# VHH binders against Prephenate dehydrogenase [NADP(+)] (TYR1), part 26

Target 1, 284 residues: Prephenate dehydrogenase [NADP(+)] (TYR1), of Saccharomyces cerevisiae (p20049r14to297)
Amino acid sequence: KVIGIIGLGDMGLLYANKFTDAGWGVICCDREEYYDELKEKYASAKFELVKNGHLVSRQSDYIIYSVEASNISKIVATYGPSSKVGTIVGGQTSCKLPEIEAFEKYLPKDCDIITVHSLHGPKVNTEGQPLVIINHRSQYPESFEFVNSVMACLKSKQVYLTYEEHDKITADTQAVTHAAFLSMGSAWAKIKIYPWTLGVNKWYGGLENVKVNISLRIYSNKWHVYAGLAITNPSAHQQILQYATSATELFSLMIDNKEQELTDRLLKAKQFVFGKHTGLLLLD
Key: E = the ipSAE of ESMFold2; O = the ipSAE of OpenDDE; V2 = 0.75 times the mean of E and O plus 0.25 times the DockQ between their complexes.

## First folded at step 27 (VHH; framework vhh_enristomig)

Design t1 (from r3 with R104K; at its last look DockQ between E and O 0.48; V2 from the best seeds 0.00; counts 0 for: pae O 5.2 > 2)
Fold by ESMFold2, look of step 27:
Structure t1 (fold): chain B 284 residues (1-284), chain A 121 residues (1-121)
Amino acid sequence: as target 1 above (284 residues)
Amino acid sequence: EVQLLESGGGEVQPGGSLRLSCAASGFTFSSYEMSWYRQAPGKQREWVSTITSGGDTNYASSVKGRFTISRDNAKNTLYLQMSSLRAEDTAVYYCAKDTGYGWKDYGEDYWGQGTLVTVKP
């Protein structure tokens, strides 16, 4: 069995190296214009580099598209028709709806669709990190077992979802929380008062320092990752709008000195958030 | 606003040396893999060298042993030390903040404006 990887960005390269280290045969490509430089850059790599996604697709029994979400439809349209009969195809994008739509539209109908999302950065040890596996279409019963056996080498915590569940959870847990912290950073930039210029020992306590440090970490990531979550995930648009509306409503209650109404709303939110918990959550 | 400003180009005799610099701003320089590319008149742009955020280096076979890429993260500056220059090294040299692997599209912010290196025949 041969694993194909189309796209050698950071995450595609991580997978290629993990799979070859585990003994799998791996064939990789990126854009044709990068072929010569990739041959030099990865001359000692265990994976095989080929010129384009047609060559990957014609040889692979499992193909992973490791491509920017905004380009997934175009790239699948180009290389998907070259897939072998019965091959398994998946991607790595953080929003699954466009990826699934591209696979359904352009892949041969006899291909299986089993896709993944690693919920960590490409430079993090994969062991123990969440890995979402989405069995969208498995016409052959052995396909799901095969993908699970391939992914085992990552030693991740495997989480099985539909793409709809994944996109909803991602919108609820990643897009909205990142929008909140990005909004804090934007507000600081607008008033030109950065927390570190105020001397965190002088003006801010421990909880505010945690918020600042998370914002700095989010802003130190490549911006396109977080903009992509907000831009390419339609489920996130509604949730971000709700976040902005809720923040404005709470602010209005504060300005209008409506203490009882504010307290009642916060208690209802607290009951919703924590009403099913019987213990404290620990921070790592 | 991302900016990449190359400098250090010029005319040089065969066998000579030049050091190119690329001043970077508007992004977290230390987090990005940085590269040099070059384009001779009438030819495709070709990769020259890459340095990772961790400092690992790679070179095209045509320049290996003659060129040295380096970075100074404190100064947000990428360097290319060029030695034993040949006529075929004549090109406009570009600094790039990323390689575009995985079909990434950073638009015009991906490349600097370039600096011309001319090695006289």
Scores: ipSAE 0.464, ipTM 0.674, lowest interface PAE 1.2, mean pLDDT 82
Fold by OpenDDE, look of step 27:
Structure t1 (fold): chain B 284 residues (1-284), chain A 121 residues (1-121)
Amino acid sequence: as target 1 above (284 residues)
Amino acid sequence: EVQLLESGGGEVQPGGSLRLSCAASGFTFSSYEMSWYRQAPGKQREWVSTITSGGDTNYASSVKGRFTISRDNAKNTLYLQMSSLRAEDTAVYYCAKDTGYGWKDYGEDYWGQGTLVTVKP
């Protein structure tokens, strides 16, 4: 059997190499306009590089779309119909709803849909890392078994979810990440004091240290990816709407001089988030 | 913050040599694949060379045998030794981190400001 990968970004390349190393036949493509460059760049690679996704689709038993969520619909619309009969198709997007929708809309109805998401960066060893596998639509049990067999070469911790569950979990994770980014990043910007400009005692203990580390991880990575994922994730949309609603409601309470109701609401939130914490949190 | 700063560009005659440098900061340099790209006036940015974290090197056919990519992990610096320069090598040269494609909206994520190389008689 042949594994096809459409998109040779960081994660696509990682998968291509891992599968090839494991002994699988792998055929890959990226953007057609980059074919000549990529042919030279990956001349030593063991996977086969072809010019476009049609060529991948016609030859693959399992196709993995390794493209950004924002582009998945267009790319699947272009190459999806070229999938051979009985092909399994998946993706690597961090937001699964657009991916699943694209697959359902543009793939032949005889295609199975089994998609994955490694919850780590491309420079991280796949061993022991979480790997989400989503069996969305499969006609035959053998399809899922095959995908599991392929993914086993990553030596990852496999987690089985629906795409809805996946998107909820990722939305929650992103919310925490953004909270850290906004709370610490904005504060540093306002006071014009940054962790990397501080002296020997720049690291404080406890929760503050955790926040700093999380924020630095965001800044040291692709911050735009985090923002993009939050925008495209429908579960994240719900959180954003709730945030906007809450902000409006709180503001209304202030305008209406409803001090007790405002206080009660804030204390309820405090209790929910911090529990039995005895430190100074609000204006207490 | 990831920073890449290219230097070493300038004007050179055909057949001449130049050495470009890229000072990297804000990430663990030794852990990442690094690449050189170039963009000539009126043309698209094109790949020139890549060096993996392990030290493996690849080159575009147009520069193979003339250019040499190297890295000094202790100094967080990427190099491009250019020899036998031609008029068609005239371009702004960019140092890059994360040089994969995959229909990225932003293209390459981390680029320097570039350094201009002009090859003319």
Scores: ipSAE 0.026, ipTM 0.361, lowest interface PAE 5.2, mean pLDDT 83
ESMFold2 (binder alone), look of step 27: mean pLDDT 79; pTM 0.799

Design t2 (from r3 with R104S; at its last look DockQ between E and O 0.49; V2 from the best seeds 0.00; counts 0 for: pae O 2.9 > 2)
Fold by OpenDDE, look of step 27:
Structure t2 (fold): chain B 284 residues (1-284), chain A 121 residues (1-121)
Amino acid sequence: as target 1 above (284 residues)
Amino acid sequence: EVQLLESGGGEVQPGGSLRLSCAASGFTFSSYEMSWYRQAPGKQREWVSTITSGGDTNYASSVKGRFTISRDNAKNTLYLQMSSLRAEDTAVYYCAKDTGYGWSDYGEDYWGQGTLVTVKP
C-alpha cells in the first residue's frame, strides 16, 4: 500500500520521513510552484516527490492532507476528487471541523475518513508524544487497522477521539495558552519586570511557573499561529463568547450591587475549577 | 530566543571564493536541519543548500559543485564555502533554521539578518 502526503511543511515532511523509514511507500507533493526547488532539496529523500496532489491522490491508498486549516477546503476541493476508489483520507490540522467539513463536501463518497493530529512540534521526537486518531467514517474495519499500523511507526501515544472531542480539547489547551499570554504577558508589560531580568531561579514551580513557561513559549514563537488556531476553532469561539458573556454578567452583578449572587457564582466557579483546594485561590 | 547571525560576506571578483558563517543560538543546533538561502536584488529568495542534522547535504543546481555547506555542532556554526563565484551569485545570503515551505500549521521560519555577497569585476 502507498501513503500519500499532500503538503510538505514541517509536519508533512516529518510524517513522510517516518513512514519511509518504516518501509512504507510514500508519495508526496507540496505547492506545485515549489516542485522544482523541492525536487532539488529532497533529491536524497527516499519518498517520491510528484508535482501536485492529483498525482498523489491517484496513487495513494491513504492520503494525508498536511495543510493549514485555513487552506484545507480549497486544497481538498482541488485534489480530493482525484482520490481513487476506496482511498482512506486524513489530515493533520489542529482544528478538525474545517477539515472534516472539507472531506465530507469534496471527497468521493466511497472514501473513508480517518484523520490524525500529532500534539507536538515538527522537531520533537514522535516517540511517546500524543497522537490523536479520529475514525470519522470508515466502511471497513480494515481501514482503521491499516491507519493504526501506519501510525504505529511514530511510536506515539495514540489517543482515539471524535473530531468534536478533539476540537474541545484543543480549545481548552488554547484557552490556557491565551490565558497565560494575556495574564502574564500583560502583567510584565505593565510593571516592566520580566522573567529574564530576574534571577534564574525566581520561578520554583506551581501554577505560576506553568504560566510563565507557556507565556515564554508563546513569545519565543509565532504568536499569530496560536491566535489563528484559536480563531479557527469553533469550540474556542464558544469559550470566547462565554468569557465575554460571563465578564458582562459579573460586571452587571457588581453594578447592581448583587453581592450574594456574585459571591455564589464565583464560589461555584471556584469549586468547579479547584475543588476543595484552599491554596492560592480567590479571596473570600 | 532563536538567533542566527550571518557573517563573511563581502566583495569578490568573478572566480573568487568566500566563506560564510552563521552563528546559531537559542536552540539545540545539532538537532536541526540548517539551510542557506539567498536573495538577489529584485528577485525572490531562493534556496541554496541544506545540511541535515545527520550531515547529509543538498544543493541547488545553480551552485552544485561550487558551494559546500558544512556545520560545526560544537561551535553552533553553519558554514557555506563558496568557490568559482559568478555575478549571478550576488545576493544577500541568509541562514535558516526552517524554510517555511509547504502547507503547515506548525511551520517555523527563522532567519538571520543576512550577509551581502557582491561578485563584480
Scores: ipSAE 0.049, ipTM 0.511, lowest interface PAE 2.9, mean pLDDT 83
Fold by ESMFold2, look of step 27:
Structure t2 (fold): chain B 284 residues (1-284), chain A 121 residues (1-121)
Amino acid sequence: as target 1 above (284 residues)
Amino acid sequence: EVQLLESGGGEVQPGGSLRLSCAASGFTFSSYEMSWYRQAPGKQREWVSTITSGGDTNYASSVKGRFTISRDNAKNTLYLQMSSLRAEDTAVYYCAKDTGYGWSDYGEDYWGQGTLVTVKP
């Protein structure tokens, strides 16, 4: 059996190398205009490089689309029809609804859809990290076990979700908090005030260092990934709207001097969110 | 904020040598693959060399044996030692943090502004 990878960004390359190191046959492509440079760059790689996604799709029994979420629909529309009868197809996007819609719309109906999401960046060791596996459509009984056997080489902690569960969980734990920090950064830029001074002799206390580090990470050079989470995930939109509403309500209570109402609301929220928390807080 | 600042370009005679530097900041330099690219006037960008976080190197066939890529993780600096320079090596040289592969248009946002290398006739 042959594994196809369409897209040799950092995650696609990670997967290609892990699969070939485990003994799988892997055929890869990226954009045609990159073919000559990639052929030179990866001349010593164990995976096979081909010119385009048609060549990958015609030869592969399992295809992983490792492309940005904003491009998944057009790329699946282009290469999906070249898939072999009964092939398994999946992606690696961080928001699954657009990916699933593209697969259902453009893939041959005889394809199975089993997709994944490594919940870590490409520069970390995969062992022990969460790996979401989503069995969306399995018309052939062996497909799910095959994907599990392929993914075993990552030594990740496998988590089985539907795409709806995945998008809900990621909106609640990743997109909402990222959007909150992005919004704070935007507010600081608009007011032309940055509350924390960067520099070795300008940082204050452990908690302020944590706030600065989180802000820097979210505004890092991969900020397009975080923006993609916020823009393309419908569950994230609902939670971001609730964040904005809650912020406005708290502010209104503050400027109206409604101390008891504010206190009651914050205590109720504290009990719900942190009422089961035990142990020391970060930096405490 | 990620910054990649190339330096060390200039004019040289054929057969000469130059050493390019790229000062990196705003990310964990030691964790990332780093590359050099170049673009001659009126031509498309071409890949020159790559060094992985583990120190493995690879080169375009046009420069293999003449150019050496290296990195100093303690100084967050990428280098390109160029020797036996030829007229066809005249180009703007760019330092790159990651690849733009995977149909990611934002990948080009991780490049420096370039340093000009001119090999005189």
Scores: ipSAE 0.186, ipTM 0.553, lowest interface PAE 2.5, mean pLDDT 81
ESMFold2 (binder alone), look of step 27: mean pLDDT 79; pTM 0.798

Design t3 (from r3 with G107S; at its last fold request DockQ between E and O 0.40; V2 from the best seeds 0.00; counts 0 for: pae O 2.1 > 2)
Fold by ESMFold2, fold request of step 28:
Structure t3 (fold): chain B 284 residues (1-284), chain A 121 residues (1-121)
Amino acid sequence: as target 1 above (284 residues)
Amino acid sequence: EVQLLESGGGEVQPGGSLRLSCAASGFTFSSYEMSWYRQAPGKQREWVSTITSGGDTNYASSVKGRFTISRDNAKNTLYLQMSSLRAEDTAVYYCAKDTGYGWRDYSEDYWGQGTLVTVKP
């Protein structure tokens, strides 16, 4: 069997190299305009480079679309129809709904859809890192086992979810916490006060240092992940709305001097989040 | 705001040398793969060379052995040392932040304005 990779960005290249090192036959492409440069760049690579996704799709038994999420629909529309009968197809995007929709719209109906998401960067050792595997459509009984055998070489911790579960979990862990910190920064800018102006290491404890570091990280170079999640994931919209609602409700309790209600609400939240914890919290 | 500013272009005799520079700002330069591209009059842009954040280099066959890409992460600067220049090297040379691999949508702030290199006939 032959594994196809459409897209040789950092993650696609990581997969191509891992699969060939494990002995799989791998056929790869990127944009046609990059073919000549990639042929030179990867002349000694173990994977086979071909000119376009049509050539990948017509030869592959398992195709992984490793393309930027904003282009997944366009690229699947272009190359998906060239897939062989019974090919397994998946992607690597961080929001699965648009990817699944593209596969269902444009792939031949006899294709299986088993997609993945490595929850690490391309320069991290894959061993022990979470790998989400989503068995969305398996019409052939051997397809899921095959994908699992291919992914085994990554030595990742495999996590099996539906795409709905995946998108909800990623919205909860990425979009909402980013929205919270971005909202605090926006509020601070409006009142022209940054509460940690005394410096990171002066009078602040370890917890305050964590808050400062997270704020700096989010405002420096990761805001685009939040924007992408907010645009493409309806579950993120619902979670951000709930965050905004909860913040407003807490504020109302504060300005109305409803101390007991505020305390009770925060205790319920503490109990829900940490009620099963029997020791010290790790940050304190 | 991402900014890439190329310099060092000019006229040179065949067989001559030039060193191009690209001053980068508005992003963490050391974290990104950087590339040089060129566009001759009336032709499409073509890839010239790439250097990864770790310093690994690759070259188009037309320039391999004659051009050397390098970076100075302390100065946020990308370089292209060009030697044994030929008339077919005449082009506008562009500095680029990262690559378009994986169908990445580039904005215009991922490219510099270019610097002209003219190799006399």
Scores: ipSAE 0.310, ipTM 0.567, lowest interface PAE 1.6, mean pLDDT 81
Fold by OpenDDE, look of step 27:
Structure t3 (fold): chain B 284 residues (1-284), chain A 121 residues (1-121)
Amino acid sequence: as target 1 above (284 residues)
Amino acid sequence: EVQLLESGGGEVQPGGSLRLSCAASGFTFSSYEMSWYRQAPGKQREWVSTITSGGDTNYASSVKGRFTISRDNAKNTLYLQMSSLRAEDTAVYYCAKDTGYGWRDYSEDYWGQGTLVTVKP
């Protein structure tokens, strides 16, 4: 069987190499306009590079779209119909709803949909890392078995979710990431004290270290990618709406001089988030 | 902030040699694949060479056997040793950090300001 990868970004390349190393036949492509350059760049690679996604689709038993969520619809619309009969199709997007919608809309109805998401960066060893596998639509149990077999070469911790569950979990993770970035980034900007300006004991441990590390990670990377993910994830939308609603409601309580209700609501939230924590967290 | 600063460019005669350097900062240099690109006057930017974080190297056919890419992780520096230079090697050379996420997009890559290499008789 042949594995096709459409998109040779960091994660696509990672998968291509891992699968090839495991002995799978792998056919890859990226943007057609970059074919000549990529042919030279990956001349020593063991995977086959072809000019476009049509060529990948016609030859693959399992196709993995390794493209951004923002581009997935367009790319699947272009190459999806070229999938051979009985092909399994998946993606690597961190937001699955757009991916699933694209697959449902543009793939032949005979295609199975089994998509994945490695919850780590491209520079991280796949071993022991979480790997989400989503069996969205499969006609035969063998399809899922095959995909499992392929993914096993990553030696990742496999987690089986629906795309809805996946998006909810990722939204929660993203929310924490954004909260950390916004909170610490804003604080640093306001006080004009930054992590790199602090002395040897700059890390106090615990939650603060987590926030700092997450913020630094975001800062060192493409912040717009994180923002884009949050915008694309419907679960994230719900959280944002809830945040806005809660903020408005709290403000309304303040304006209405409903001190007890406000206090009760805040304490409930405190209990929910921090549980049995006995430290001062609010103006106790 | 990611910063890439190329140096070592200049004028050289055909058959000559030059060594380019790229000083990198603002990211964990050792963890990333680094590349050299060049852009000749009136031409599109073209890939020249890549070195992986593991030290594997690749070269464009036009420079293979003549150019050598290397890196010093301790110094956060990328190098390009150029030998047997030709007139067609005249270009601005750029150091690049690949930031590809999914679909390849060069606009997302980090580039330095470039260093000019001129090969003239």
Scores: ipSAE 0.214, ipTM 0.688, lowest interface PAE 1.6, mean pLDDT 84
ESMFold2, look of step 27: ipSAE 0.257; ipTM 0.553
ESMFold2 (binder alone), look of step 27: mean pLDDT 80; pTM 0.803
ESMFold2, fold request of step 28: ipSAE 0.267, 0.295; ipTM 0.545, 0.595
ESMFold2 (binder alone), fold request of step 28: mean pLDDT 80, 80, 80; pTM 0.802, 0.799, 0.800
OpenDDE, fold request of step 28: ipSAE 0.156, 0.007, 0.044; ipTM 0.660, 0.217, 0.456

Design t4 (from r3 with S53E; at its last read DockQ between E and O 0.52; V2 from the best seeds 0.47)
Fold by ESMFold2, fold request of step 31:
Formats: structure tokens, C-alpha cells, sequence
Structure t4 (fold): chain B 284 residues (1-284), chain A 121 residues (1-121)
């Protein structure tokens, strides 16, 4: 069987290299205008580069669209009809509803839809990281097990969700964390004090480095737009309100010198949220 | 806003040399791979060279051995040293932030205005 990857951005390239290192046959493409560039850039790669997504789709038994979310519908419309009978198709987007809608609209109906989301960036060791697998449509008895066997080479912790569950969980957690970091930045700007100096090289390999990197990412890029859009999401409102309430409660315990009650509350939260945590920590 | 300003173009005799510069602002330069592209009159824009965040370089076969890409992260500047220039190197040269791989939306914010290099017949 042959794995197709449409899109060779950082995540698509990560998957292509992981799959070929594990012994899978992999055929990749990106935009036609990048073909000669990529052919020279990746001349030593183990994956096969082809000119376009038609050539990928006509030869592949499992196709992963690693395409920017804003273009997923257009690219699936272009290349999806070239899929073989019984091909398994999935994507890598972080919001699954638009991706699923594109697959349902444009893929041949004999294709299966089993999609994924690696909950880590492309520069991270995949081992132990969460990998969401969404079995949306399986018409052939071996499709789901095949995808599981392909994804095994990532050595990730596989988590099985519907796309609705995935989108709700990611909206709730992402909306709260982005709102938290935006709120901290706003507070620091109002007081005119930034607790950490700009310069990632000052906090290598530690917890402070993580805090600085997250803050820099959110304020340096358009990540705050995504968090702002998520705040208007009805499912996110309660999570953001609970965050604000919890922050106030913890502060009240601190200012009232209730050390034992603060410790007990944090230990309960640790046990509930992280009590079954295993595997590698990020940035270790 | 992201700004990329190319300079160093001009007219040169065959076999000559030029050094192109691209001054970058509005983003964390050291965190992105940077590329040079070129477009000859009436032709499609073509890739010339890329340098990664970590300093690894790649070249189109048509320029390998003659062109050298480099970056100075302290000055937020990308360079292209061109040597042994040929008539077919005549083009407008563009600096690019990151890549358009994965069908990323690539607008004017990720491209420079270009600098003309003319290699005389």
C-alpha cells in the first residue's frame, strides 16, 4: 500500500519522513510551481515527489491532505475526484468540521474518511504526544486498522474522538489558554511592567523559556485572532468565565495567607488534570 | 507589518559578481527560513536558494557553485552573493519570508519588491 501526502509544509514533511523511515511507500506533492524547487531541495529524501495531487491521488491507498485550513476545500475539490476506489482520505487541520465538510462534498463516495490531528508542532519529538484519530467514515473492514498501523510509527498516544468531540475539546482548551495569555499581556501593558525581558536566549531549556515563547508567539503572530474568534463561541464562554473565577479564588487565598487551602486546591487540580500523565514532557 | 527590501542589483558584465541584500522588519527574522526567487521577463518566477533557521542551505542546480546564500540574524538581513554571472541570470530577484508550501496563503506581505540584475550580452 502507498501513502499519499498532499502538502509538504512542516507537518506534511514530518509525516512523510516518519512514514518512509518506518518502511512505508510515500508519494508527495505540493503546488505545481514548487515541483522543481522541492525536487532539488529533497533530492535525497526517501519519499517520491510528484508534480501534483492528481498523480498522488491516482496512486495512493491512503491520502493525507496537509494543507492550510483556509484552502482545504479548494484543494480537496481539485484533487479529491482523482482518488482511487476505496482510498482512505484524511487531513491534519486543527478544526475538523470544515475539513470533514470538504471531504464529504468532493470525495468520491466510495472513499473512507479517517483523519488525524497531531497535538504538537512539527519541531517536537512525536513520541508520547497526543494524536487524535477520527474514524468518520469506514466502508471497508480494514481501513481503520490500516490507519492505526501507519500512525504507529509516530509512537504517539493515540486518542479516538469524533470530529464534534475534537472540535469542542480544542475550542474549549484553546480559547481559555489564549484568553489567559492575552489578558496577562493586557494587564502588563496597563501597569507598564513586563516581568520577563524580551529575548528567548535568556531562558533556554526551562519553564520560564516556555512562558516567554508562548507569550511571544501569541503577541507576535495572529494567534490572538484565533483566540478572539473562539471567545464568541458559545461552548467557550463558560470555560473563560471559570478561568476568571478560578484566578480570582486563587488570588484571594494568597492574599488571605491560606497556604494549606491553596496547596490542597492545587493538588486536587493536579491530580484531576494530570494524575495519569506519562511520557515525555515538552521542551525537556 | 512585514517588510522586505531588496538592494544591490545593477548591470554587470558576464563573469562578474554582485551581492544582493534583503533588509527585513516586522517579524522575528531568526525564526524563519528565507529564500531568493527570480523572474526573468516573460517567464514564471523560479526558486534560486533557501537558507533555514539553522543555517542549512539549498540551491537550484542552475546556480549551485556560483551563488551563495547567507543570513545575518543580528542585522535582520538576507544575502545572495552571485559570482560567475551569465546572461541567463538576468532577472528581478525577490526575497521571500518562509515558504508557500502546504498551500499557505502567500500575499505581498511575504515578498520583497525585487531588485533588477542585468547581465550584459
Amino acid sequence: as target 1 above (284 residues)
Amino acid sequence: EVQLLESGGGEVQPGGSLRLSCAASGFTFSSYEMSWYRQAPGKQREWVSTITEGGDTNYASSVKGRFTISRDNAKNTLYLQMSSLRAEDTAVYYCAKDTGYGWRDYGEDYWGQGTLVTVKP
Scores: ipSAE 0.578, ipTM 0.745, lowest interface PAE 0.9, mean pLDDT 82
Fold by OpenDDE, last read:
Structure t4 (fold): chain B 284 residues (1-284), chain A 121 residues (1-121)
Amino acid sequence: as target 1 above (284 residues)
Amino acid sequence: EVQLLESGGGEVQPGGSLRLSCAASGFTFSSYEMSWYRQAPGKQREWVSTITEGGDTNYASSVKGRFTISRDNAKNTLYLQMSSLRAEDTAVYYCAKDTGYGWRDYGEDYWGQGTLVTVKP
């Protein structure tokens, strides 16, 4: 069996190396104009590098499109029809709806669709990390078994979801969360007042430390990738809009000195999220 | 905001040496692979060298044995020591955090403005 990877970005390269190390035959490509450069840069790599996605598609039993969601349609439209009969096709996008739509639209009807998403960055060890596997369309149980065998090389914690479930979870855990922390960081930077400068009466550590550390982490990385999720994920759209609306409303209550109304609203939210929880939420 | 600022370019005679620097900010420098690229007038961008976050180095065949890539994580600075310079090394040299590989929905290459290296008698 041969695994094909179209796109040698960070995650594509990660997969290529992991699968190769595990003993799988791996064939990869990137943009055709980069072929010569890549051939030299990865001359010591054990995976095979070919010039374009057509060559990958013709030779692969399982093809993984490692491209961003915004480009997945175009790339699949180009190389998808070159998939050999009976091939399995998947991707690595963080937003699965565009990916699935592209696969259904442009792949031959005999192709199975099993796509994945590692819920970690390329610099993180794959071992123990969450890995979503989506068996969207498969004719035979053997297809799914094969993909599972391949993905086992990552030693990740496998989670099986539909693409709808995946996108909902991604919206909840990534898009809105990042929006919130980015907003905090932006506010601090704009007013040049940071939590740790507010004094002992307003800086208690614990949750405040978490907020600051996560914000800094986000800003220190490719945070714009997560912003992209907000654009491509319909669930994220709704959640982010609600977040913005809620934030605005809370701010309005503060400005209007509506203390009781603000308190009531916050307590209602607390009850919704935490229920009957008592005690500390953090170790402090 | 990711910022890369290249410096150290200039005119040098064939056989000469030059050291380029790239000051990085806006990201955790030590956690990322860094690369040098160059682009000569009328030519396509060319990969020159890469250094991983672990310190492993790789070079294009055209510069292997003559160029040395290094990094100082404490200073958030990438270096390219160039020796035995040739006329064909004339180009604008760019420091890059991302290689531009893959199909991305954002800026593929985080490059600085570049620094011009001219090798001529």
Scores: ipSAE 0.396, ipTM 0.781, lowest interface PAE 0.9, mean pLDDT 88
ESMFold2, look of step 27: ipSAE 0.508; ipTM 0.708
ESMFold2 (binder alone), look of step 27: mean pLDDT 79; pTM 0.802
OpenDDE, look of step 27: ipSAE 0.054; ipTM 0.591
ESMFold2, fold request of step 31: ipSAE 0.453, 0.544; ipTM 0.688, 0.753
ESMFold2 (binder alone), fold request of step 31: mean pLDDT 79, 79, 79; pTM 0.801, 0.799, 0.800
OpenDDE, fold request of step 31: ipSAE 0.352, 0.196, 0.148; ipTM 0.761, 0.672, 0.646
ESMFold2, last read: ipSAE 0.422, 0.510, 0.501; ipTM 0.611, 0.728, 0.724
ESMFold2 (binder alone), last read: mean pLDDT 79, 79, 79; pTM 0.800, 0.800, 0.801
OpenDDE, last read: ipSAE 0.041, 0.173; ipTM 0.515, 0.660

